# Ledger of designs, part 23: VHH binders against SET domain-containing protein 9 (SETD9)

Target 1, 299 residues: SET domain-containing protein 9 (SETD9), of Homo sapiens (Human) (q8ne22)
Amino acid sequence: MPGRLLRGLWQRWRRYKYRFVPWIALNLSHNPRTLRYVPEESKDKVISDEDVLGTLLKVFQALFLNDFNKQSEILSMLPESVKSKYQDLLAVEHQGVKLLENRHQQQSTFKPEEILYKTLGFSVAQATSSLISAGKGVFVTKGLVPKGAVVSMYPGTVYQKYEPIFFQSIGNPFIFRCLDGVLIDGNDKGISKVVYRSCNGRDRLGPLKMSDSTWLTSEIHNPLAVGQYVNNCSNDRAANVCYQEFDVPAVFPIELKQYLPNIAYSYDKQSPLRCVVLVALRDINQGEELFSNYYTIVS
Below, E stands for the ipSAE of ESMFold2; O stands for the ipSAE of OpenDDE; V2 stands for 0.75 times the mean of E and O plus 0.25 times the DockQ between their complexes.

## First folded at step 13 (VHH; framework vhh_6fv0_2)

Design u3 (from t1 with N35H; at its last look DockQ between E and O 0.45; V2 from the best seeds 0.00; counts 0 for: pae E 4.4 > 2)
Fold by ESMFold2, look of step 13:
Structure u3 (fold): chain B 299 residues (1-299), chain A 119 residues (1-119)
Amino acid sequence: as target 1 above (299 residues)
Amino acid sequence: QVQLQESGGGLVQPGGSLRLSCAASGFTFDYYSMHWVRQAPEKGLEWVSAITGEGGDTYYKDSVKGRFTVSRDNAKNTLYLQMNSLKPEDAAQYYCAKYTEGSDYFDYRGQGTQVTVSS
């Protein structure tokens, strides 16, 4: 019977959609929230939006090139100028003897964490937190993180103010509240997972994936998408990262959207997609756990 | 639950035109991006075109750009594919499709409609 609850949940959700009035009433009257909130004094950005964008494009391009052989359907949809750009970038990385060796052998693709390390000089991953009661945490697994580097992204479904939040908000510690009231549900289990996957399928355009759904699985394609497991700082653990909000520009390369670990709950185009990155407040050494300067508001 | 019925296929000469239709039921049609896919004999399933549920954005495989036009009528729950300047390589069984929630697979349950391009 695997999927009995998921099947029942899907049918219940569809039934709620067709009976919109009870659906709204349930959301309005019994929507308990656990919110994460950026302090007002931290609204100053550590790095520019242009630097965030540049870092994301650099990482996402490297991930795309690493899987270039598996991107054939997407490449067929791209303008020839864009296809040529990636072919040129791949050729530069394989100059000389490396190009000849690549011709004779199927070169193994690197793991995403290795691509992150080669691109930014460090990698991060989930592991058991150094705090006994905290469960999971996020660690620098390789290299050194310089102050001001983008080290992670907060994944999840993005809700505008007053959009319906169903059962996914009940007892959910992974709700992130942006300064303007936008919410990101970073829970990778339960109804939150189902909602994200539904929105991902809704927006898919043939071979073009409009968001990354792999952060919900054990095989993460965007290694930055672990930010929901970064623990809060405390008296005994000083913060070494902060959250920084970022709106994805409308002209973001469509072939790279497959690595954005966020998707809008609404299917309209009224607002830019909100992402949240984690930015290093100081140099962070290999082996250190990430701790954020973040406050949770329980509603 | 999902029902898809394709029609409008037939025999055309190279350079000819044909318009495919897909009647959809059993789901909230305008919520989903809709797709055309095709399968030629002894070939795998090939994605051809997509259109968003709202916003009206359209996407095409490079080999059909400028020749094919996807559209939809959400009031009639109908998806269309206008095919112009048809080539022998366009001959295939055409299906309309959507992605199933949580699945990486097309949901193409219709019988399809055959497009044949004679030389």
Scores: ipSAE 0.229, ipTM 0.674, lowest interface PAE 4.4, mean pLDDT 79
Fold by OpenDDE, look of step 13:
Structure u3 (fold): chain B 299 residues (1-299), chain A 119 residues (1-119)
Amino acid sequence: as target 1 above (299 residues)
Amino acid sequence: QVQLQESGGGLVQPGGSLRLSCAASGFTFDYYSMHWVRQAPEKGLEWVSAITGEGGDTYYKDSVKGRFTVSRDNAKNTLYLQMNSLKPEDAAQYYCAKYTEGSDYFDYRGQGTQVTVSS
């Protein structure tokens, strides 16, 4: 009996080793390849915020249109101009399909991963990591990821530097630290899950979901919301993605917020919602596992 | 324990007005968006209105827009729904409600208050 517990602890530790930022920091001297050097904070971004936003909007809009029949209540809350926009988009999509497939317009709802593939030319999903004892990893399941593409989002509860995260941090390998000290708890279990759900409930506006909680489940609505399972690079496995911080602008469509996998711990209308996206550092082929550098040194 | 208590319902004629109140306790009231929902006979629960924690933003079902006004007094932990120009289709049991994530229904709601609209 003690042996199973120890094995479990050891496995957890190994997983922790690959994901826990403090451990990596302590071992940076032993693995220089895990360090990303950025000369200036302003140059930390691989792609522009506009490109990030554009990609997210494109994907989220596609998801929204795919699930349009389920969005009736949300639509009823939106201005007529917005409703018309989506109707027009649907009309165009249907016309395009009619031209191509002469097939009976059964508005077939696609899986989120299929929508991702159709929208960006690739899809990603969780699977067992190729790293021993790392647990889950993220793979390109279909298509080719081009260099500079947003490939994933790091989901979770966002904490400001001054906010307490003590309990959530205990034994939590899914804490992501931003350059400015903002923390994202990407743990989909335990107290972290409860906290996220609580915040989501707090911010919900009737049929309007202000964040995506589905990343906590097996049926995710935003297929990008798997970034917490991206493993750290090693000497044998170079990083093919990097983390990039993104603040959600105030003009973000309210009907698309339901796909944002991040929520603020504290309700502060004045502070933008922090997201972290993963960006491809090179072309990534179908079947490849994503690996990131957990540590960015800004000099 | 979260507690919600609705009041202010009654019988009104078409075109009449009512003001509903909801007393809230057992949670930090001003942190949460609050909702009004209603259930008419032989109909399911439907969302009517919402207001953000700070009261800065309000949302309404299309059918009640321009007629209903949601407000809150955070100092009193009270939610309000001013209902004007009431129609027969507005007749329902009205509930104050709070969401918890993971449910397709309101986990927290009061006993409700009955609104009847009849000539």
Scores: ipSAE 0.470, ipTM 0.807, lowest interface PAE 1.2, mean pLDDT 86
ESMFold2 (binder alone), look of step 13: mean pLDDT 83; pTM 0.844

Design u4 (from t1 with D57Y Y108S; at its last look DockQ between E and O 0.89; V2 from the best seeds 0.00; counts 0 for: pae E 3.3 > 2)
Fold by ESMFold2, look of step 13:
Structure u4 (fold): chain B 299 residues (1-299), chain A 119 residues (1-119)
Amino acid sequence: as target 1 above (299 residues)
Amino acid sequence: QVQLQESGGGLVQPGGSLRLSCAASGFTFDYYSMNWVRQAPEKGLEWVSAITGEGGYTYYKDSVKGRFTVSRDNAKNTLYLQMNSLKPEDAAQYYCAKYTEGSDYFDSRGQGTQVTVSS
């Protein structure tokens, strides 16, 4: 690569060509006034919002039940009908386990990735990308992903139009731009991490967490929250997932909000929380890397 | 620096009422959800109640539902807990609290205010 005055920014450009393009870095590097994003490719939805909601509720409920003993403070806040429902669901599951094998084994919490497999029939995880220049990627580690399945979520702090994201986003390859100009900062390091954790603490109601912050750590509680590491498709790698925007409905169960890997930067109750899911465009085999249907903008 | 000052505790008979106050300073009060927590002698810290930053939603531990009411006055930077139908089990040191950046535990709590329920 030729020597340049802004080598640091140029090296970051090489990394981002397999990720969602950071719009400010492109403005600084490649004639900012002519820069175009390709937001219209995700205008049509592959699956309904009801299907997305149903999948998230199924996974989050399974994660909640898996960690039921550690949810005692949260349960004390729920209506008795809801608390009893969870206790009944756990009792039925526990009785079935004792009837089958492992009769004398002590009950053990499964890893979140195994819960994903048991719930959806597949697991995903981040690992070194099959593209040597891309760093990390996301792979199907177990099972088969059917076309139309929700396979991942894009985590991060959610900014409405004109909110103050401007200086954090310089050189940030993890900015996701929604069709309506909403931005999601999926960077799990530096100032982005600090801002997300601050917002998470701001909204916390005693034992009730209003978002998931574990995607920022090595001990992820929501295994879907790895979408910021899904690389863009390229000439050599056809897309197998697409991004789909999803607004969290008001009826979303409060005890399950702890698994949403997004939180609004502003404390504005007028807008629903924006999430972004990744949806399979075809069946995806075990061992395959995920590639999104967005292309890198190189000029 | 976050500062919280609780007041309004005291001695009451079972069935009595008290109103706790928490004066807050050193942070943007209306940005934060606020909490009441309590600690009985030789016991751990117990969450009691929470209220959202705008005050639109309130949450209570099961054992105090229907008896306690949390509220806030954002113009005065003050959090309140109205405690009715007090029981001996409610006797504790009461604190107001919030979470801060990167904390999994309550921080920024004051010195507390003592609630005693006995004959």
Scores: ipSAE 0.394, ipTM 0.771, lowest interface PAE 3.3, mean pLDDT 78
Fold by OpenDDE, look of step 13:
Structure u4 (fold): chain B 299 residues (1-299), chain A 119 residues (1-119)
Amino acid sequence: as target 1 above (299 residues)
Amino acid sequence: QVQLQESGGGLVQPGGSLRLSCAASGFTFDYYSMNWVRQAPEKGLEWVSAITGEGGYTYYKDSVKGRFTVSRDNAKNTLYLQMNSLKPEDAAQYYCAKYTEGSDYFDSRGQGTQVTVSS
């Protein structure tokens, strides 16, 4: 009996060492290649915030349109100008399809991954990592990821530097630390899950979901919301993606917030919602696993 | 324990007005977006209005837009729904509701208050 527990602990430890854990900090000196060096804080961003926003809006809009029939209640809450916009977009899509296919194909709802592929030219998904004992990884399932593309989002509850995260941080390999000290808890289990769900409930406005909680489930609505499972690079496996912080602007469409996989722990509306995206450092081929450097040193 | 207590319902003629109130306790009221929902006879529960925790934003079902006004007094832990120009279609049991943790349903609601609109 003690052997199984020890094995379980060992397996957990092995998984943990590949994530944002003190162990990595202790081993940073031994693996300099796992460090991202940023000469200036201003150069931490690989792509512009506008490009990040543009990509997210494009994907989220596509998801929204794909599920348009389910969005009737949300639409009823929106200004007429916004409703009209979506109607126009749908009309264009239908015309395009009619031109291509004379057949009344029932607007078949596509899977989120398919929408991602259609929108960005690639798709990503979780699978068993190629790293031994790493557990889950993220792979390009279809298409080619171009350099500079947003490939994923790091989901989770966002904590300000001054907010207590003590309980959530214990043994939690899914804590992401931003440069300014903001923390994101990307754990989809245990207390972390409960906290996220609670905050989600707190902020919900009837039919309007203010964040995506589906990343906590097997039925993910935002296919990008898998970034917490991207594994650390190694000497043998160079990083092909990097983390980039992004603050959601105040003008972000409210109907698309349902796809944001992040939620603020505190109700402080004065601070923009922090997101973290993963950006491709090079072209990434179909079938490749995503690897990032967990540690960024700003010199 | 979360407690919500609705009041202010009654019988009104078409075109009349009512003001509903909801007293809230057992949670930090100003942190939560609050909702009004209603259930008419032989109909399902439907969302009517919502207001953010600080009261900065309000949302309405299209059918009640311009007629209903949601507001809140966080100092009193009270939610309000001013209903003007009431129609027979507005007749329902009205509930104050907040979303529970991870639920897609309005699991936290009071006993409700009955609104009847009849000539």
Scores: ipSAE 0.592, ipTM 0.851, lowest interface PAE 0.9, mean pLDDT 87
ESMFold2 (binder alone), look of step 13: mean pLDDT 81; pTM 0.825

Design u5 (from t1 with E101P S103E; at its last look DockQ between E and O 0.57; V2 from the best seeds 0.00; counts 0 for: pae E 3.6 > 2)
Fold by ESMFold2, look of step 13:
Structure u5 (fold): chain B 299 residues (1-299), chain A 119 residues (1-119)
Amino acid sequence: as target 1 above (299 residues)
Amino acid sequence: QVQLQESGGGLVQPGGSLRLSCAASGFTFDYYSMNWVRQAPEKGLEWVSAITGEGGDTYYKDSVKGRFTVSRDNAKNTLYLQMNSLKPEDAAQYYCAKYTPGEDYFDYRGQGTQVTVSS
């Protein structure tokens, strides 16, 4: 791409790359109070990878069963052992669907946030932040979040270190940087939205969706997938959640991958899909806003 | 611009074999997962098999597992379906397809190739 215009673009790109959120480095240098609090709380992982996995499987299975009227094609392709588990539950669900039968109504009995509450004992949602300049935030809308609970997930397209992020990185405050240099683009607008949808379609295997794209819409199916709107802590508001990186294991149930709000930009690598969860640092009461220090827990 | 051309169908006896091919052009073939779908007369479109863009992973409808094998040759931009132990229930028009976001999850298909199974 030669030329004076292209050199001007490269100089603008070079200047803009320092606007990337190398947040771990900035956070270490600029927020001593937050850094001291978070390092003391995060010397060990808050919860194990097994506990993260167990929580996600519990929530995703509940979401799958709640939406069972849309799962028939997926059920037909599952191994018989897995299909038998759901078929036992389908017999109970079929009775409930028959009692609520309406030919013109195909919606689930419960909203995803209600499923979250029934499964974990709390629900979260976006609303106007209590911080004047922050715009949106994430609040506990029902129940109590116990210390150590997975309370949210950071959605978005996952880029390995040095994969190209053009143009979607310009003016993008939703870039999350993992400690090993993996990036997650949690922007639900513009080029970031287009890229995520393209990757989701790229990996679609018939009726199997390899990721959740509904976090990009007004009607999200995974109510945990709001983590990109969790604001950083401030002098007035101490952090009550932390980020914890989680690699999706190869044995993750294929029928539940439709609820993972992340997708890899490139499939040509053998690395596991990176997800980021938000974990409660203390009990969090109904009505409280979530605040993070943007420091990830790593092992 | 996107072109998909299926071939290799025909008439076989139950228990017989066929190999379907799909020649692709007009897009970066190895970037996309590819699918085989089929349609019997007066029935809806049925997904049969899928393969990832680099060809590392394959998926099958339960009724064809162990009998059908999907593969691709990215150098030739060609998708294949090896069908063994064919049953009368497999008779259909077979299409290769790729997904593009929208209301239908198969936005691009070829004209298809007919598979007929008769005793």
Scores: ipSAE 0.312, ipTM 0.717, lowest interface PAE 3.6, mean pLDDT 78
Fold by OpenDDE, look of step 13:
Structure u5 (fold): chain B 299 residues (1-299), chain A 119 residues (1-119)
Amino acid sequence: as target 1 above (299 residues)
Amino acid sequence: QVQLQESGGGLVQPGGSLRLSCAASGFTFDYYSMNWVRQAPEKGLEWVSAITGEGGDTYYKDSVKGRFTVSRDNAKNTLYLQMNSLKPEDAAQYYCAKYTPGEDYFDYRGQGTQVTVSS
């Protein structure tokens, strides 16, 4: 009996060491390739915020249109101009399909991954990592990821630097630290899950969900919301993606917030919602696992 | 314990007005978006209006737009629904509600207040 517990602890430790920031920090000297060097804070961004926003809007809009029949209540809450926009978009899509298929295409709802593929030319999903004892990883399941593409999002509860995250941080390998000290808890279990759900409920406005909680479940609505499972690079496996911080602008469409996998811990409307996206550093082929540098040094 | 207590319902003629109130306790009221929902006889629960925690943004069901106004007084932990130009189809039990964490339904609601619209 003691042997199984020890094995379980050991397995947990093995998984934890790859994500545990203090451990990584202690071992940075041994793995210089795991460090991303950024000469200036301003150069930390591989792609522009506009490009990030554009990509997210494109994907989220596609998801929204795919689930349009389920969005009737939300649509009823939106200005007529916005409703008309979506109607026009649907009309165009239907015309395009009618030209291609004479068949009574029941508006078949596609899976989120399929929508991602149709929208960006690639799809990603979580699977068992190729790294021994790493647990889950993220893979390109279909298509080619081009260099500079947003390939994933790091989901979770966003904490300001001054906000206490003590309990949530204990033994939590899914804490992401931004350059400015903002923390994102990407843990989909335990207290972290409860906190996220609580915040989600707090902010909900009737049919309007202000964040995506589905990343906590097996039925993910935003297929990009798997970034917490991207593993750290190694000497043998170079990073093919990097983390990039993104602040959600105030003009972000409210009907699309339901796909944002991040939520603020505090109800401070004055601060933009912080997101972290993963950006491809090179072309990534179908079947490849994503690897990131967990540590960025701003010199 | 979360407590919500609705009041202000009554009988009105078509075209009349009512102001509903909801007294909230047991939670940090100003942190939470609040909702009004209603249930008419033999109908399911339907969302009517919502307001953000700070009261900056308000949302309405299409059928009540321009007629209903949601507001809140965070100092008093009170939610309001001003209902003008009431119609027979507005007759329902009205509830103040907040979402249960992680749930897609309103678990936290009061006893409700009855609104009857009859000529």
Scores: ipSAE 0.747, ipTM 0.897, lowest interface PAE 0.7, mean pLDDT 87
ESMFold2 (binder alone), look of step 13: mean pLDDT 82; pTM 0.824

## First folded at step 14 (VHH; framework vhh_6fv0_2)

Design w1 (from u2 with S33T; at its last look DockQ between E and O 0.43; V2 from the best seeds 0.00; counts 0 for: pae E 3.0 > 2)
Fold by ESMFold2, look of step 14:
Structure w1 (fold): chain B 299 residues (1-299), chain A 119 residues (1-119)
Amino acid sequence: as target 1 above (299 residues)
Amino acid sequence: QVQLQESGGGLVQPGGSLRLSCAASGFTFDYYTMNWVRQAPEKGLEWVSAITSEGGDTYYKDSVKGRFTVSRDNAKNTLYLQMNSLKPEDAAQYYCAKYTEGSDYFDYRGQGTQVTVSS
């Protein structure tokens, strides 16, 4: 891993206006950085990786089918077996539309949050937090979240344990630290945003995006990708979600990668893409705000 | 200044072969996944193939898989497309391309190189 870290660092360093002051950036270790604390005795997984994968595939497939008429160029890249799968799934959607028309309900294309509701039985969205000192929070806007459900994803650029993070670490409260030292930078502004977009363009395969960049915008295509706004629990607000780490398997459908709100800082065939999901610790009712059981740690 | 210069096109008969090259300059070539795209008369731009920044993974449109091979030489900033078993449907202007942030289109492409397949 050390050679890839060094090359990735040098490439990024040479492209930024601040590349001529690298040692100042590396010596910012005395500046406080926000970290997620997880007690050593806590389990890092509430549900199986297979259940996380199954949920993500179900949601991403539904999102893909909702925009099917806009996916024609991507479909031309896919094997016929995969294209026929989606044609069969569209036949099911047409049956559902006919049933709704029989009940005099008409819809042609749903918003992503409605797709989430139709798929998982609930929707979440960011809004002004119920906490006076916090800006944004994440709320259950529709339906009921059952215990153990995947309710959100923590977006951002993924840095391996030894990869340097500049410039983005200065005063950045959106850095998530995984148990093995992998970092996810969920900041949707400043240099963090620029780095994510650069990596997204770097990896793009023709019309097919290898990650979701819309979490950086006002028009989010993956409604789960709001986890960076979930506030920590407190004495007055008990946690109702926890973070769970998930490595994306190599078999993950390529056409659905456009909904993964994470992208690796440097290309590394030996390390799978790390994602982080938020999992419900109990049933969560409509209107409730999500709170995690992890803390900011001054290091 | 980003520059992409395609070459190696020409006239071939069905079943023939061509090797396209793309010389790149003005940017960090080994940072980007590089793409081949093509445009046939009266048709839109069509993606053909891609190769990742380190050359480890290659991807192909299903209709060319097994016939086309993409490769790159990062030391020479050059992208290649070996086209075998050419069909009349492959006739097009071929471009190498890359993306950058914030665009739904290829940000940069060269003048292209023409591939013609005739009986």
Scores: ipSAE 0.384, ipTM 0.749, lowest interface PAE 3.0, mean pLDDT 78
Fold by OpenDDE, look of step 14:
Structure w1 (fold): chain B 299 residues (1-299), chain A 119 residues (1-119)
Amino acid sequence: as target 1 above (299 residues)
Amino acid sequence: QVQLQESGGGLVQPGGSLRLSCAASGFTFDYYTMNWVRQAPEKGLEWVSAITSEGGDTYYKDSVKGRFTVSRDNAKNTLYLQMNSLKPEDAAQYYCAKYTEGSDYFDYRGQGTQVTVSS
């Protein structure tokens, strides 16, 4: 009986080695490819904030339109100008589909992954990693990811540098650290899950969800919200994506916030919400697993 | 324990006004977005209004826009709903409510206060 417990612990440990920051730090000398060197002038951005925002808005709008029939209560809270905008967009989309498929008006809701594919030309999903004992990974499931494309978002509760994350950080391989010390807890289990849900409930405005909590479930509404499962690169597996920080602007459409997979721990909304996206470093083919460079060195 | 207690309901004529209050306790009131919801006879629970934790943003159901005003006093842990130009269709049990744990439903609400609009 003691042997099975030890085996379980060992297996768990093996999984942690690919995601556990302390292990990575200790093995940096052996894995030089895990380091990303960023010139001081580039502020660690591969693509512009505008491009990030544009991509997110494009995807989120597509998701919103796909689920338009479920958005009636949200729409009732929006200005008429915004409502009209979405109605116009729907009309155009339906005209385009009618022209192509003569098929029956059943507003067939597409799966989020299908929406992603239609919008960006590729889709991503979680699957068993190609790395032994790494657990889950993220793969390109369909299409071609072009260099510079946003391929995923790192979901989770966002902590400011001064905010306590002690309990949540214990044994948590899904803590992401930003350059300025901001932390994102991307753990979808345990206390992390509870904290995220609590914050989500705190900020909810009637029918308006101010963040996506579906990434905590098996039914993900934002197909990009899988970034916490992207494994780190190794000597044998070169990184094909990198992390990039993004602050959500104040002008971000409120009806689309329901797709943001991040929420601030603090109730103070004066600070912009920090998101982290993963950006493709090269073209990535269908079937490839995503691998990130974990550490950015500002040189 | 989270407690919400609504008051201020009553009988009014069409075009009349009421001011609802909700006393909150058992949680950090100023951390939470608060909501007013209502339930009319033989109807489901419907959202009416919301106000952010700091009171900076307010939201309303279309049918009550321009007539209802939500406000809060965080120092007193109290939520308010000023209802003007009341209509018969506004008659309902009104509840103060907050979301918890990412639920799609209001997990916490008071006993409610009855608003009746009749000529």
Scores: ipSAE 0.597, ipTM 0.855, lowest interface PAE 0.9, mean pLDDT 86
ESMFold2 (binder alone), look of step 14: mean pLDDT 81; pTM 0.822

